# Designs tried in a protein design chat: VH-VL binders against o60147. Part 293

Target 1, 175 residues: o60147
Amino acid sequence: MLEKNKYLYIFRHIQTNQVLLSQGNVLKKTALFQLPYPLQKPVAPNGMRPAKLRKDHWVPLLKVEFPNESMFQSVFMQLLNYRKYRSVQPLTSDLLKLPIPVRRRKIMRQEVPNTIADLADILNKEKFPENSVRLQLSDKSDSEYADWPPSVQIDSEEIKLSRGFREKTTVDEAR
Below, E stands for the ipSAE of ESMFold2; O stands for the ipSAE of OpenDDE; V2 stands for 0.75 times the mean of E and O plus 0.25 times the DockQ between their complexes.

## First folded at step 15 (VH-VL)

Design ka40 (framework fv_dargistotug)
Fold by ESMFold2-Fast, scan of step 15:
Structure ka40 (fold): chain C 175 residues (1-175), chain A 120 residues (1-120), chain B 106 residues (1-106)
Amino acid sequence: as target 1 above (175 residues)
Amino acid sequence: QVQLVQSGSELKKPGASVKVSCKASGYTFRSYGMNWVRQAPGQGLEWMGWINPYSGEPTYAQGFTGRFVFSLDTSVSTAYLQISSLKAEDTAVYYCARGTYYLSYGFDSWGQGTLVTVSS
Amino acid sequence: DIQLTQSPSFLSASVGDRVTITCRASQDISSYLAWYQQKPGKAPKLLIYDASTLESGVPSRFSGSGSGTEFTLTISSLQPEDFATYYCQQDYEYPTFGGGTKVEIK
């Protein structure tokens, strides 16, 4: 009788602009396996490279609501695959000409536009019903990184949560 | 209705190989990860790893690298677990279960289990 | 590797009893905890996910609570079909299961 969560939570790093994808409104340590591939040898998510998770360094970028669990699962898995694919691509000659710190900053800063573009690409390839997918952004101007299909409805209200997507619970309030 | 149907029990000699199948139906096979969970006789549940059916990429828990191989045949919606160089301590019921370590709302569908017995 | 400790390991109860099983994580796992029921010779069945969300088709007498490091599964009025082994499982990191709690008839 109860439905499973149909939300994709997307976070960005406050300094680097790197992106983490999450199925829940609180980041899991395993989300760090998504980072950082372009400056390292590609590493599959096989128990390698756990890093320390600093939850206070990650802020909301985008929340996506899907009409059902099947659509959520399909889009989430495809988006993870797109991110893995991007992580193994060769660096361009222009990037290789830059000093390592400058190159690193440019690559990391592109994760927000790239993630938004990838999401839009997936949603354009899928034939979802009109207005069936709802996007809520922390900064509505980030929606301009892509052209959205008719299946997407962008919420006029921005996300105002300061500590990720976490909300106070009744238990937290009772404390 | 989601169903996972596994192959029948196996009795093997030490050093042999075994391949367990898990046939999925009732959902889009490529949209959900497939997990493998082991349970030795009288013991608890032990997660072995998962495979991403969209990419075909397996991830193994510590202790299940080397002799254990996860694979897929998407054309028949079937996942496989292969164990090579079988040892007596591999004797267990092996379960496939739907879900992923990236996106787990619990493992909401399970195969019936395949008993693999390794004895001399 | 996150360790999950279940208590008690064994519990004897009568039909109609309120049963409580606890699961403690070695580190903060937020709400990334599920509960399973396993009957002898059968595959586990998901009861609760996200610490407190009841899986579809599971009787309302089952409930889950907790967050962080301490979690509880409660059966409000034990029925004959509830005699089984119960497992908690986290997926905050690579999945791990608790040792199980066997609920036996008195």
Scores: ipSAE 0.086, ipTM 0.689, lowest interface PAE 5.3, mean pLDDT 83

Design ka41 (framework fv_dargistotug)
Fold by ESMFold2-Fast, scan of step 15:
Order: structure tokens, then sequence, then C-alpha cells
Structure ka41 (fold): chain C 175 residues (1-175), chain A 120 residues (1-120), chain B 106 residues (1-106)
């Protein structure tokens, strides 16, 4: 059935810092198609199999709770559009001076700061009610990548890495 | 099975233009970059550039700016190479080749090649 | 551009021979080097990536070694199907190919 979904889950790759957006608390293999830089090659003899989703290589970055499904969908789509927009911008002369593998790593490592800044920019442009959007981060210092509007509440409690988004607690099961 | 199928050979006069296609199948088109490689008769391989299949952004090697255009039609999983103002020195086999952007995995799948002959 | 120089440009060998081809880069490229095999009238085929990693489906008689500026492709016991032209390729910067090494039967 169609479940009303008002949560945006954002994951980051532990080595490359690449970001995946998810509408669910568990990454699906199809999320890998968001990446402009595939992490591995096909493993089948004929090259047919897509890159594997290694769940142990992805950790929670942040979780966003929206007032309703409509606001969630709007922000989610805008984030995807911002990411596509960034990918087609001209590279700076400083980046163009770097060898391609070094340049790719530097670009990928900027996805976390860029995603957080984009999220804040979208939320600043929207006229959401005060304290209507709740952010929970794995590392609260990542909130410093942006200036947040009055609509945003930053949860004082961080997401524990050992829990991740992939685990349900006994408290969650009781609800 | 991963397969890249290119359009057939072309015979053109100097000053004409040509558009070579490369149709991908057996994998998710947007997940891998598409490279273009040229090989003149009896010569070695020369990288022309690549196109990011997710963003549509092309990157051209030195010597392939201006007359050469990389493009995509993602709805049919096809990449294109257009060469304008053809010169005799453009006579070559043109290959499309699938690559990754990150870990130097090499180009693991290649089209069969398209021979473009430019002669008066 | 990073230039790759292959040596020799041509070699003649017999079935069962050990064949070594070298590729020298004009600057350090770490392990960002691949090797390809090309037979007449055919597209190139990837053999080795990341300087030393064997591509799936490629026979174990092929091996790659080296890092930085000096790289080698070795065929431990040449087979009839191995007579071809071999190319090295770097992607540390914009990709470039070596000039190729043609391996012919004696």
Amino acid sequence: as target 1 above (175 residues)
Amino acid sequence: QVQLVQSGSELKKPGASVKVSCKASGYTFRSYGMNWVRQAPGQGLEWMGWINTYTGEPTYAQGFTGRFVFSLDTSVSTAYLQISSLKAEDTAVYYCARGTYYLSYGFDSWGQGTLVTVSS
Amino acid sequence: DIQLTQSPSFLSASVGDRVTITCRASQGISSYLAWYQQKPGKAPKLLIYDASKLESGVPSRFSGSGSGTEFTLTISSLQPEDFATYYCQQDYEYPTFGGGTKVEIK
C-alpha cells in the first residue's frame, strides 16, 4: 500500500563522501543510479551485473522530518535538481589543474557540504511554518555548513553510527 | 550482456558532417561514462573525450574542441559523436567505450567501431 | 598531456615464449594504468586495470606490474590467440594511450 512518507534519509559513503538520497531508512540498490561516479565495475563474466550496494560502506548523514508528504516531495525533488545543476557547472581553474583521479576525489568529498548547503537553501526559499522541519544529524557540526531558516529545528541528539537508519530499536517496534 | 552497437560506415566529402551513434544495452546507461576513441588507419588509439551520461556534460581532449560534439539520448540509451567540417585527417575508425570515473577500471566494454572515410 | 612510451614497438615470438612489454609514463601516474589487446579489424579488449588487476575472463597467463612511471605487461606462455597489438593507457589525467606493441609469430 501507499504509505504517507514525510522523512528524507541522506546517506554518505565512508571513503568517497558521495551522497545518496532515500525516501526510506534502508538504501535500495537502485539508489546507486544517483551517482555520477560508479564505485565499482560489473562483476559478471559478461559485464551485465550492476555495481553492488555495499551497505557497510554507507552511513547515515542526516534525517529530515517534514510536516507532510507534499513538502517532503517538493524538497526531495529540488535537492535532486540542485545536484544535477551542480554536476553541469564549469569546473574551477583550480580543479582543472589537478589530475583527474585527485579532481574526482575532491569533487566527491564536497558532496556532503554541498548537499547540506543545498538543503538549507531550499528550506530558506520555502515558506514553511516555524519549527515545522526537524533535522537530526550524525555529526551535529555538519550543521555549520549552512545558515538555517526559522522553519528548521536541529535535534540536540545525534544519530548514533552503531544504530544507523538500517536498524529499528525496541522503542520503534513498540510504536 | 553488456553491448555497445555503433552505426555503419560512412563515406563523406571534405566539408560535410557525420553523426555516429552508439547504442548501449545490458546495463544501466546513466551509471557509466561513455568515452570516444579514434584510430586512424594503421595507427594507434587516441582518446577524444567522454560524456557524463548522468548529467549530459561532455569533456573534450586537446585537439577535439570545436568540430566535435558529444551528445546523448538517454530515452534510447544512445550516445552520439558529431563531426562537422570534415577533413581528410578525420578518416579513422571511431569507437565508443564504457568507463568509470573513479577507480581507473579501464574501458571494459567497446563498440565494434564505425569507419568514417573522408575523400574527395 | 601525459605521454606513454611503449617498447618494443614490434616483437616476434613463438608459442610458449615469455613476452614482456614495457610502458613508460612522462610523469608519475601511481597505478592508474590499463592494458588492452587488439586484433586486426576488432575493437580493443581490456586485459589489466589498476596496473596489476586481471580483468574478469582474461587468462591468468597475462599479468601486469609497476607503479609510478615504469609498467610491464607479461604473457607467461604465449598462445596462438595472443598474437595481437597491445596498448597501455593511463587515466591519472585525461586518458592517453601508448603507441602500441605488435606481437607477431616468428
Scores: ipSAE 0.007, ipTM 0.492, lowest interface PAE 11.6, mean pLDDT 81

Design ka42 (framework fv_dargistotug)
Fold by ESMFold2-Fast, scan of step 15:
Structure ka42 (fold): chain C 175 residues (1-175), chain A 120 residues (1-120), chain B 106 residues (1-106)
Amino acid sequence: as target 1 above (175 residues)
Amino acid sequence: QVQLVQSGSELKKPGASVKVSCKASGYTFRAYGMNWVRQAPGQGLEWMGWINTYTGEPTYAQGFTGRFVFSLDTSVSTAYLQISSLKAEDTAVYYCARGTYYLSYGFDSWGQGTLVTVSS
Amino acid sequence: DIQLTQSPSFLSASVGDRVTITCRASQDISSYLAWYQQKPGKAPKLLIYDASSLESGVPSRFSGSGSGTEFTLTISSLQPEDFATYYCQQDYEWPTFGGGTKVEIK
């Protein structure tokens, strides 16, 4: 086999909408370290990671299929870099006027639209073949957070999911 | 193409310190984390921890806190392992290996190893 | 901390033999397991990652299988250059290695 690990699995937290990236359909316990620590007290630009990865609190957001390992790795690493960039940006004056708990909740809630926008931005900047990247979403309306390049094909079927870290994909079930 | 080149062997007395280097080439240094793995003579492999090459943040395995320090010099694509207050049980070959917590691609490139011998 | 138990710790084999090495995890680690080969005086070499994905440049006689808690490395037809110590390693949690399996000539 020439290329491997063609899938990027993106999860969201049921309560906070914080986002985690995974190369597999099961989150590793250490995936929580993707979430940035607060840069300063008492407010973080982005949410703080939970102390423990709790079963059933993370559900699939979207699945991205890449034609090769190199493409997957490049996009995965760029998404992590975009997230780190966002975590160090100054907060807007509007957000600074909000009470700290409300402000943090709004910032965390934005991780879903931000991740989708970042993914689209990365894919628009990369030189990928037409229809080479396939997106499958849990809620197709989330695709409206961005404009997608010709390299992207959005699957008409939504991800069928229940609460939990492990869900069988149609590909996994065919095996 | 991808290479990790470590500094040469060290012979130290108990209580001394040692600093092992691992110079990376052939890839984007900040794209991969750097892991440290120890192997005592005749024993198996033991993961010591990793350093995030993008942020500079080290993470230590249980048993490798206190005397062990991971650091970077990104200007020369080099990672460092420093061991202070050396003990006889620190005698081992120390490996650097590239990998990441974000991708389970295994440690796909390793340094040649640095033998640290601690004897009176 | 996740423990990995390899069996056997030692095996003696002949060129052409099919060799199987087992790695058992103390808890479900999904597919987050790699296999390494180490020859005397050398750094380990990655053979398999994500339980069953063959690393580039590794001969096709090496294969990995398993998921959850039971994993196997198979060498379909042992060659002279395959006499080495083999290690499994998980990264579902903080990385840990198995104790190793030494494959030596009969």
Scores: ipSAE 0.369, ipTM 0.755, lowest interface PAE 3.3, mean pLDDT 84

Design ka43 (framework fv_dargistotug)
Fold by ESMFold2-Fast, scan of step 15:
Structure ka43 (fold): chain C 175 residues (1-175), chain A 120 residues (1-120), chain B 106 residues (1-106)
Amino acid sequence: as target 1 above (175 residues)
Amino acid sequence: QVQLVQSGSELKKPGASVKVSCKASGYTFRNYGMNWVRQAPGQGLEWMGWINTYTGEPTYAQGFTGRFVFSLDTSVSTAYLQISSLKAEDTAVYYCARGTYYLSHGFDSWGQGTLVTVSS
Amino acid sequence: DIQLTQSPSFLSASVGDRVTITCRASQDISSYLAWYQQKPGKAPKLLIYDASTLESGVPSRFSGSGSGTEFTLTISSLQPEDFATYYCQQDYEYPTFGGGTKVEIK
């Protein structure tokens, strides 16, 4: 379906506030490659096999509906690039003075506001048609992290997830 | 309309190199990644890796590191696969295919394939 | 890597038959499975993505189902143009393909 190719979901980790991007309302294990810090497990040296995904630890932050797949892909690619760029920037001297666990927590807490600001920046640059992009937030106050262009229509209705996101689907459960 | 057009067949000797091209048209090149898939004669499909057309960053499957190089020329919407130090077992049809990085919807458009034959 | 096992490897069928092909993943891949059709000398064609979503332009006789580790492709009434090799493919991690199922005339 076209509608399925037009949605961007962003999820937030309930403990760390780390953010994951997803095209559908189900998180894939490969999404963990977006994280600079593992969730209590070391990542394989080549980064090919991510740590186990705990879906119950992730909640929807926002959902974006685009008028077509091309616009979705453009914005999604740019968000991934912004996240990559942020991850390689040199740390400020005040962050370097903090113990590693404190530093990591401080950096992770900024992912939600940074991701929202990056999304708004991209949408402001792309100059999409007025009211063509629909933004749905779990918490409407999160819209205050950025100034939104005329292309964005904001609502705060509950974000619906597929059953597969919440359900345990291990092989053992099918027995 | 989306089209991926690949370069013609190649016959090479062991130890030579080959460069296969895949020219995209009918869509915005940067909005989709480009995958490479190999199929040896009479065998199944094997994913070789992909290149992010927005960033230029390649990702290789384990069996395709070293001798295989993915690259782009964004000015002409073309992706390239280069294979160096060719071996007989590299004889295959090589396909380019359009997809996304983390959130794929399958590969919805494919090139026609390029047959690379490496003489014994 | 995630391994995909297709069954059967070869299938003989007649026009009008209902055909089912199975794909089993070595681990839970949720719904991140696609199905392709390949005719001799041709590139593969995407039929289904996200386990059950029919690609635009694909005839409604094709359907996909399943989640987790068990997936099926069904052709409700086989047509002459459907004789081909079918592949499943996961994209939950780095992409891998199943071994293929060749559907031939009985």
Scores: ipSAE 0.006, ipTM 0.500, lowest interface PAE 12.8, mean pLDDT 79

Design ka44 (framework fv_dargistotug)
Fold by ESMFold2-Fast, scan of step 15:
Structure ka44 (fold): chain C 175 residues (1-175), chain A 120 residues (1-120), chain B 106 residues (1-106)
Amino acid sequence: as target 1 above (175 residues)
Amino acid sequence: QVQLVQSGSELKKPGASVKVSCKASGYTFRSYGMNWVRQAPGQGLEWMGWINTYTGEPRYAQGFTGRFVFSLDTSVSTAYLQISSLKAEDTAVYYCARGTYYLSYGFDSWGQGTLVTVSS
Amino acid sequence: DIQLTQSPSFLSASVGDRVTITCRASQDISSYLAWYQQKPGKAPKLLIYDASTLESGVPSRFSGSGSGTEFTLTISSLQPEDFATYYCQQDYEYPTFGGGTKVEIK
């Protein structure tokens, strides 16, 4: 039947630069399972809830509009696989020379450029129609982390950080 | 095509242990988490927890720590639920269900269920 | 834990009827809600996820709506095979299910 546009929302942590992927404009608590390094100390290994999600610490990085859910699902799952693959690769000798806290900080800082590069790589491999994928960034300079295929159209307008990913709501009609 | 096949029904006495299996086929086993859901006779669905099929790390819901153990044998794409020190209140149908940790796609594939009956 | 309350717990309907089931969450769960159908002696079947997205192969007479704390499952024209128990489920936190709604033939 008629497929509706689907969005991929990507958030970054304001302090660590870690990245979270979301299918909605609001992060769910279990999205924290995407992170290799927890933001809060673990309480108990067994029966533990995910670390507390502080929504004010996560800001928009970029929003990707796909023409249908099938394209969204393919790209989303491939991004998760790329991140999983990166997490198990051997560390460079330069990183191994660093104390663990310094090493983790450097690795986390690279999640933004890595995620953008991975997204572009996936989109370059897929045969999507010209200008069918729309990209809107909070900082347009972040698009320079990758070379984009003809299927991608980068929105000239940046995401307004004061509003986050908030969509227009029907509450605007309230008296 | 995606399929989850569970082991057959079990009749046990209080204090015994049971191990339920869930064999997956038709997809990459390590790419999806495995959930366990319980349903007591005439009652609703109760989520027990999940296991990360890539790392082997289990997570248990409140009330299912201690006597309940989730495990994997990735070489045969099989997940296991072990219940120790069985009690009458453990009588239920136990389901395995495929889900994701990151996407709210729901539990899109379910095993047929395993009835565990605990009676003296 | 997030609690889900379904209403009604039971309803009687005839083939061709429009059936509406409501699920209320104890806190804001955005759109992170799914609906399942369970027939006697069978495993649950996913109908809808992300509040309003139909699972592949599910008939278009099923629809979901809502966000935040109030959600609705609608069957626009009930068929004989739709007589079953329906459950809502959230995964905003650790998953929890509603108490279920049994739809019986009138």
Scores: ipSAE 0.169, ipTM 0.694, lowest interface PAE 4.5, mean pLDDT 84

Design ka45 (framework fv_dargistotug; at its last look DockQ between E and O 0.03; V2 from the best seeds 0.00; counts 0 for: pae E 7.8 > 2, placed apart)
Fold by OpenDDE, look of step 16:
Structure ka45 (fold): chain C 175 residues (1-175), chain A 120 residues (1-120), chain B 106 residues (1-106)
Amino acid sequence: as target 1 above (175 residues)
Amino acid sequence: QVQLVQSGSELKKPGASVKVSCKASGYTFRSYGMNWVRQAPGQGLEWMGWINTYTGEPKYAQGFTGRFVFSLDTSVSTAYLQISSLKAEDTAVYYCARGTYYLSYGFDSWGQGTLVTVSS
Amino acid sequence: DIQLTQSPSFLSASVGDRVTITCRASQDISSYLAWYQQKPGKAPKLLIYDASTLESGVPSRFSGSGSGTEFTLTISSLQPEDFATYYCQQDYEYPTFGGGTKVEIK
């Protein structure tokens, strides 16, 4: 049986630090619907869902290889859930005191660390086999946003950054 | 094995409502999204939308808003499609199909389909 | 919405024939394309996803190729059970299907 792709790519918006989840190293337009703040005429800044996918505005944040498809699917759905949950939570009094643009920027700045923390939390709960999950980061320092369970092996090699997608190599993994 | 079993055929009058069920088994229900696909008699396939089985959030395709409602009963791993104010043009086979909207594995599992006939 | 145009709409072939079906997308959809087989009165069956990846359990005589805007489904040697309607489907945007290609017995 041919195994399906078990790679998760997480992309970061270069301006807003918003986060998109992707199976492949090329973002789908539908990925934008992961963002919780749909506006009729959105601009990426100020925490809005962009009207269009600008590939050049997104860079890879991290890549995760899972033991199998089922585990990948589960973690993916859970990540979406964590995001949704945060989006519906009441804003803190401190945030409410801030001007809307500032507030939105502050919230968006937390998306990267929150997503990383979410991933770690999910993986910790899943209790996958030791070193069965491979994590590659574009910036190794981002790994510090979470305590990783023994199931996670952090790759010493950083992701080569390309806007809109992970740059293809001669031997590229299936999306 | 993965199975999606849908409710039986429906015959309804215009203006009535119908609720089609899709019971999933053989996998973790909340790990995969559920899609609905319509196929009018002798016509092609039309994606109606999907529901996030983990969060319960539905997304509807253009043309399938208002009268179409996706819902879940996770306790029994079942997805539902409700169509209200039925019209003759709603006559079609409706399929549930497993697949997560943000992923690209295709719809790898399908229900057997539910024929909904709307006739006066 | 992204439009998928399949060609031909109808294809007559014989057992053993090499069959090629084309799917053209109105926009670049990268490799986010799937192929389905549907027999009368049955649900569609996934054959290929991600343009060229064979779904588990699908015979190796089926293959998919292409990227961007042009895609092809190939049946290397048509078998009796392969007479059906085939659909391409993209999910780069909101999922849409091609119009279908009916493969009939010559």
Scores: ipSAE 0.861, ipTM 0.933, lowest interface PAE 0.5, mean pLDDT 92
Fold by ESMFold2, look of step 16:
Structure ka45 (fold): chain C 175 residues (1-175), chain A 120 residues (1-120), chain B 106 residues (1-106)
Amino acid sequence: as target 1 above (175 residues)
Amino acid sequence: QVQLVQSGSELKKPGASVKVSCKASGYTFRSYGMNWVRQAPGQGLEWMGWINTYTGEPKYAQGFTGRFVFSLDTSVSTAYLQISSLKAEDTAVYYCARGTYYLSYGFDSWGQGTLVTVSS
Amino acid sequence: DIQLTQSPSFLSASVGDRVTITCRASQDISSYLAWYQQKPGKAPKLLIYDASTLESGVPSRFSGSGSGTEFTLTISSLQPEDFATYYCQQDYEYPTFGGGTKVEIK
């Protein structure tokens, strides 16, 4: 309780629905390394890792407040590991039957629900204290992709849409 | 399928204002950015800026950060360009163009263009 | 900003000719270049994106090549409907257009 709160920020790409995890409320270019490099390029790059971060193309998906840095680091690294593990696994037979553009879109469309489910799975396994983790979503219906443990309190207020995450400043609050 | 339909030509006097509309159909409006491109008579294409149709936030190219305002009405899938204090050099065809939120896809759909003529 | 220089500004050609148009960027833009065709009184039409990928419905006589700072649009056998002005456009950062290349009847 003497430790400072720590926040996990998750962004969604407006067009492709790919997901980026961030320690800060704005994306850094290095976040792009979370995206897979395409292994096959029969058509123009959709879902590829771009050479340059276009911050206007990413919007808030969710924000998670942890009571301390230790909990944040554990969850953050596990989320990255889940994404890495998924990226190197062989594709299912059903996916391999699809044309490559269709397959790619189907995989990318699962990134939002998969990330949310992975977060919930990690939080269930960590056995954190009741109501110790606060979750805020841009679309509250997205919480329905998972069963949340008692440690999670889902905020009734949705994140307002903007480029990055924004909160009122201390100056604005004092006004 | 995908269509961008712009409002009709306008004849204006210097100092007046004009509002050009661009109505989108055949796709999810908020999934693609809306760009505005100017072409003066006999000249090339000039990118004026774009509006993020998901957040409503406009961005203006250098030289268009004053008299030019981009806006949206998402309930009717329409983007707007408003030009105030019209000058003779604003005489041009103004295009709306759909762009992806990903690099290297270009502008794959364009409106038919709106000729704005400013003459006294 | 990133400047795009097209060459030539105009050319005269006959039906059946092979036509090449060059676009040079002021900095490395990887493959983030598109080509457009514009006919008089009409909106531009996307031909090629990502330097070399043909847009759906565009005839195969059109092709693009290049990366980095030098890019080429080629029309392998010019048709009557290909007499138009052609523009390159980058989106490596906020978009800019080349000055255009007018292809005229010889």
Scores: ipSAE 0.014, ipTM 0.627, lowest interface PAE 7.8, mean pLDDT 84
Fold by ESMFold2-Fast, scan of step 15:
Structure ka45 (fold): chain C 175 residues (1-175), chain A 120 residues (1-120), chain B 106 residues (1-106)
Amino acid sequence: as target 1 above (175 residues)
Amino acid sequence: QVQLVQSGSELKKPGASVKVSCKASGYTFRSYGMNWVRQAPGQGLEWMGWINTYTGEPKYAQGFTGRFVFSLDTSVSTAYLQISSLKAEDTAVYYCARGTYYLSYGFDSWGQGTLVTVSS
Amino acid sequence: DIQLTQSPSFLSASVGDRVTITCRASQDISSYLAWYQQKPGKAPKLLIYDASTLESGVPSRFSGSGSGTEFTLTISSLQPEDFATYYCQQDYEYPTFGGGTKVEIK
């Protein structure tokens, strides 16, 4: 039977640059569990997880289209694994010299380039068919954080949605 | 194939403790979270909480704090539910179920269930 | 805690009937809803996730629809093996289940 296309929606925090992955164009409240819990070893003191998800604080970073659910699931789980691995690694001596708030800010700010680099690494490793994976970015220059394999098409159109990844509705236009 | 195999039924007195096991096979244990779901006789399904199998971080639903403990032995791909100070109201079938905190794929694999009977 | 209300709680039907079960959420949960089938003495079985995606191996007579606060599970032509209790479940927030709908033979 035919499989239907699947999308990976990637969001970034407007102030911290932290990244959340989503299978849908709306973030689940439980997506916050992707972020390290503060004050828990070994992740604390470097982690920062908000108490609740504020949807207005998260904006689109990029959208990835896969030809089937199997490819989507494989890439999503590998990307999540890379992020978990990064969160438990020892910090460099340079970072350890910084006050905790400054250190956290620098670590969080790197989540966007790290996520994009990790995505490209996974896609290079998997050897998917040519032009089978489509990327659409909010800021096309973010594609420069990585070298992309032949399996990837980068959409010439940037994401221009009014609320996250959703198209404008009558309600949105009235606001 | 993915399988979750739970320990056998338990008959306990009030005030005793019980430890239910859930052994996973057929997949990478640390890649999926483990959920616990309770069903009292003749009643519906009630989510008790989950445990992150990579970090060991548990999350308990309201009403399942204190007496209930989720734990793991990753070397044998097994999750545990311990209930202390058992009450008659704890009589139920307890299920483990595989799911993710991050993806809405539902609980796609379930243990067969463990009946815990607390009689006085 | 998000509350899920299923209707009806009980339903009598005959083989070949079209059966519709509704699940209403107390707040907008987007598409983050699953449906399960449970037969007596057995663990639940996942039928549908992400509101409308059929789980592998589940017969095509099962379908799901809806988003936001109103969701529907439909069985287009009821078979003898479909007499069971059906549950909806959200995972937009910490998971919660609906009260269940028992589908009984007429």
Scores: ipSAE 0.503, ipTM 0.813, lowest interface PAE 2.6, mean pLDDT 86
ESMFold2 (binder alone), look of step 16: mean pLDDT 94; pTM 0.955

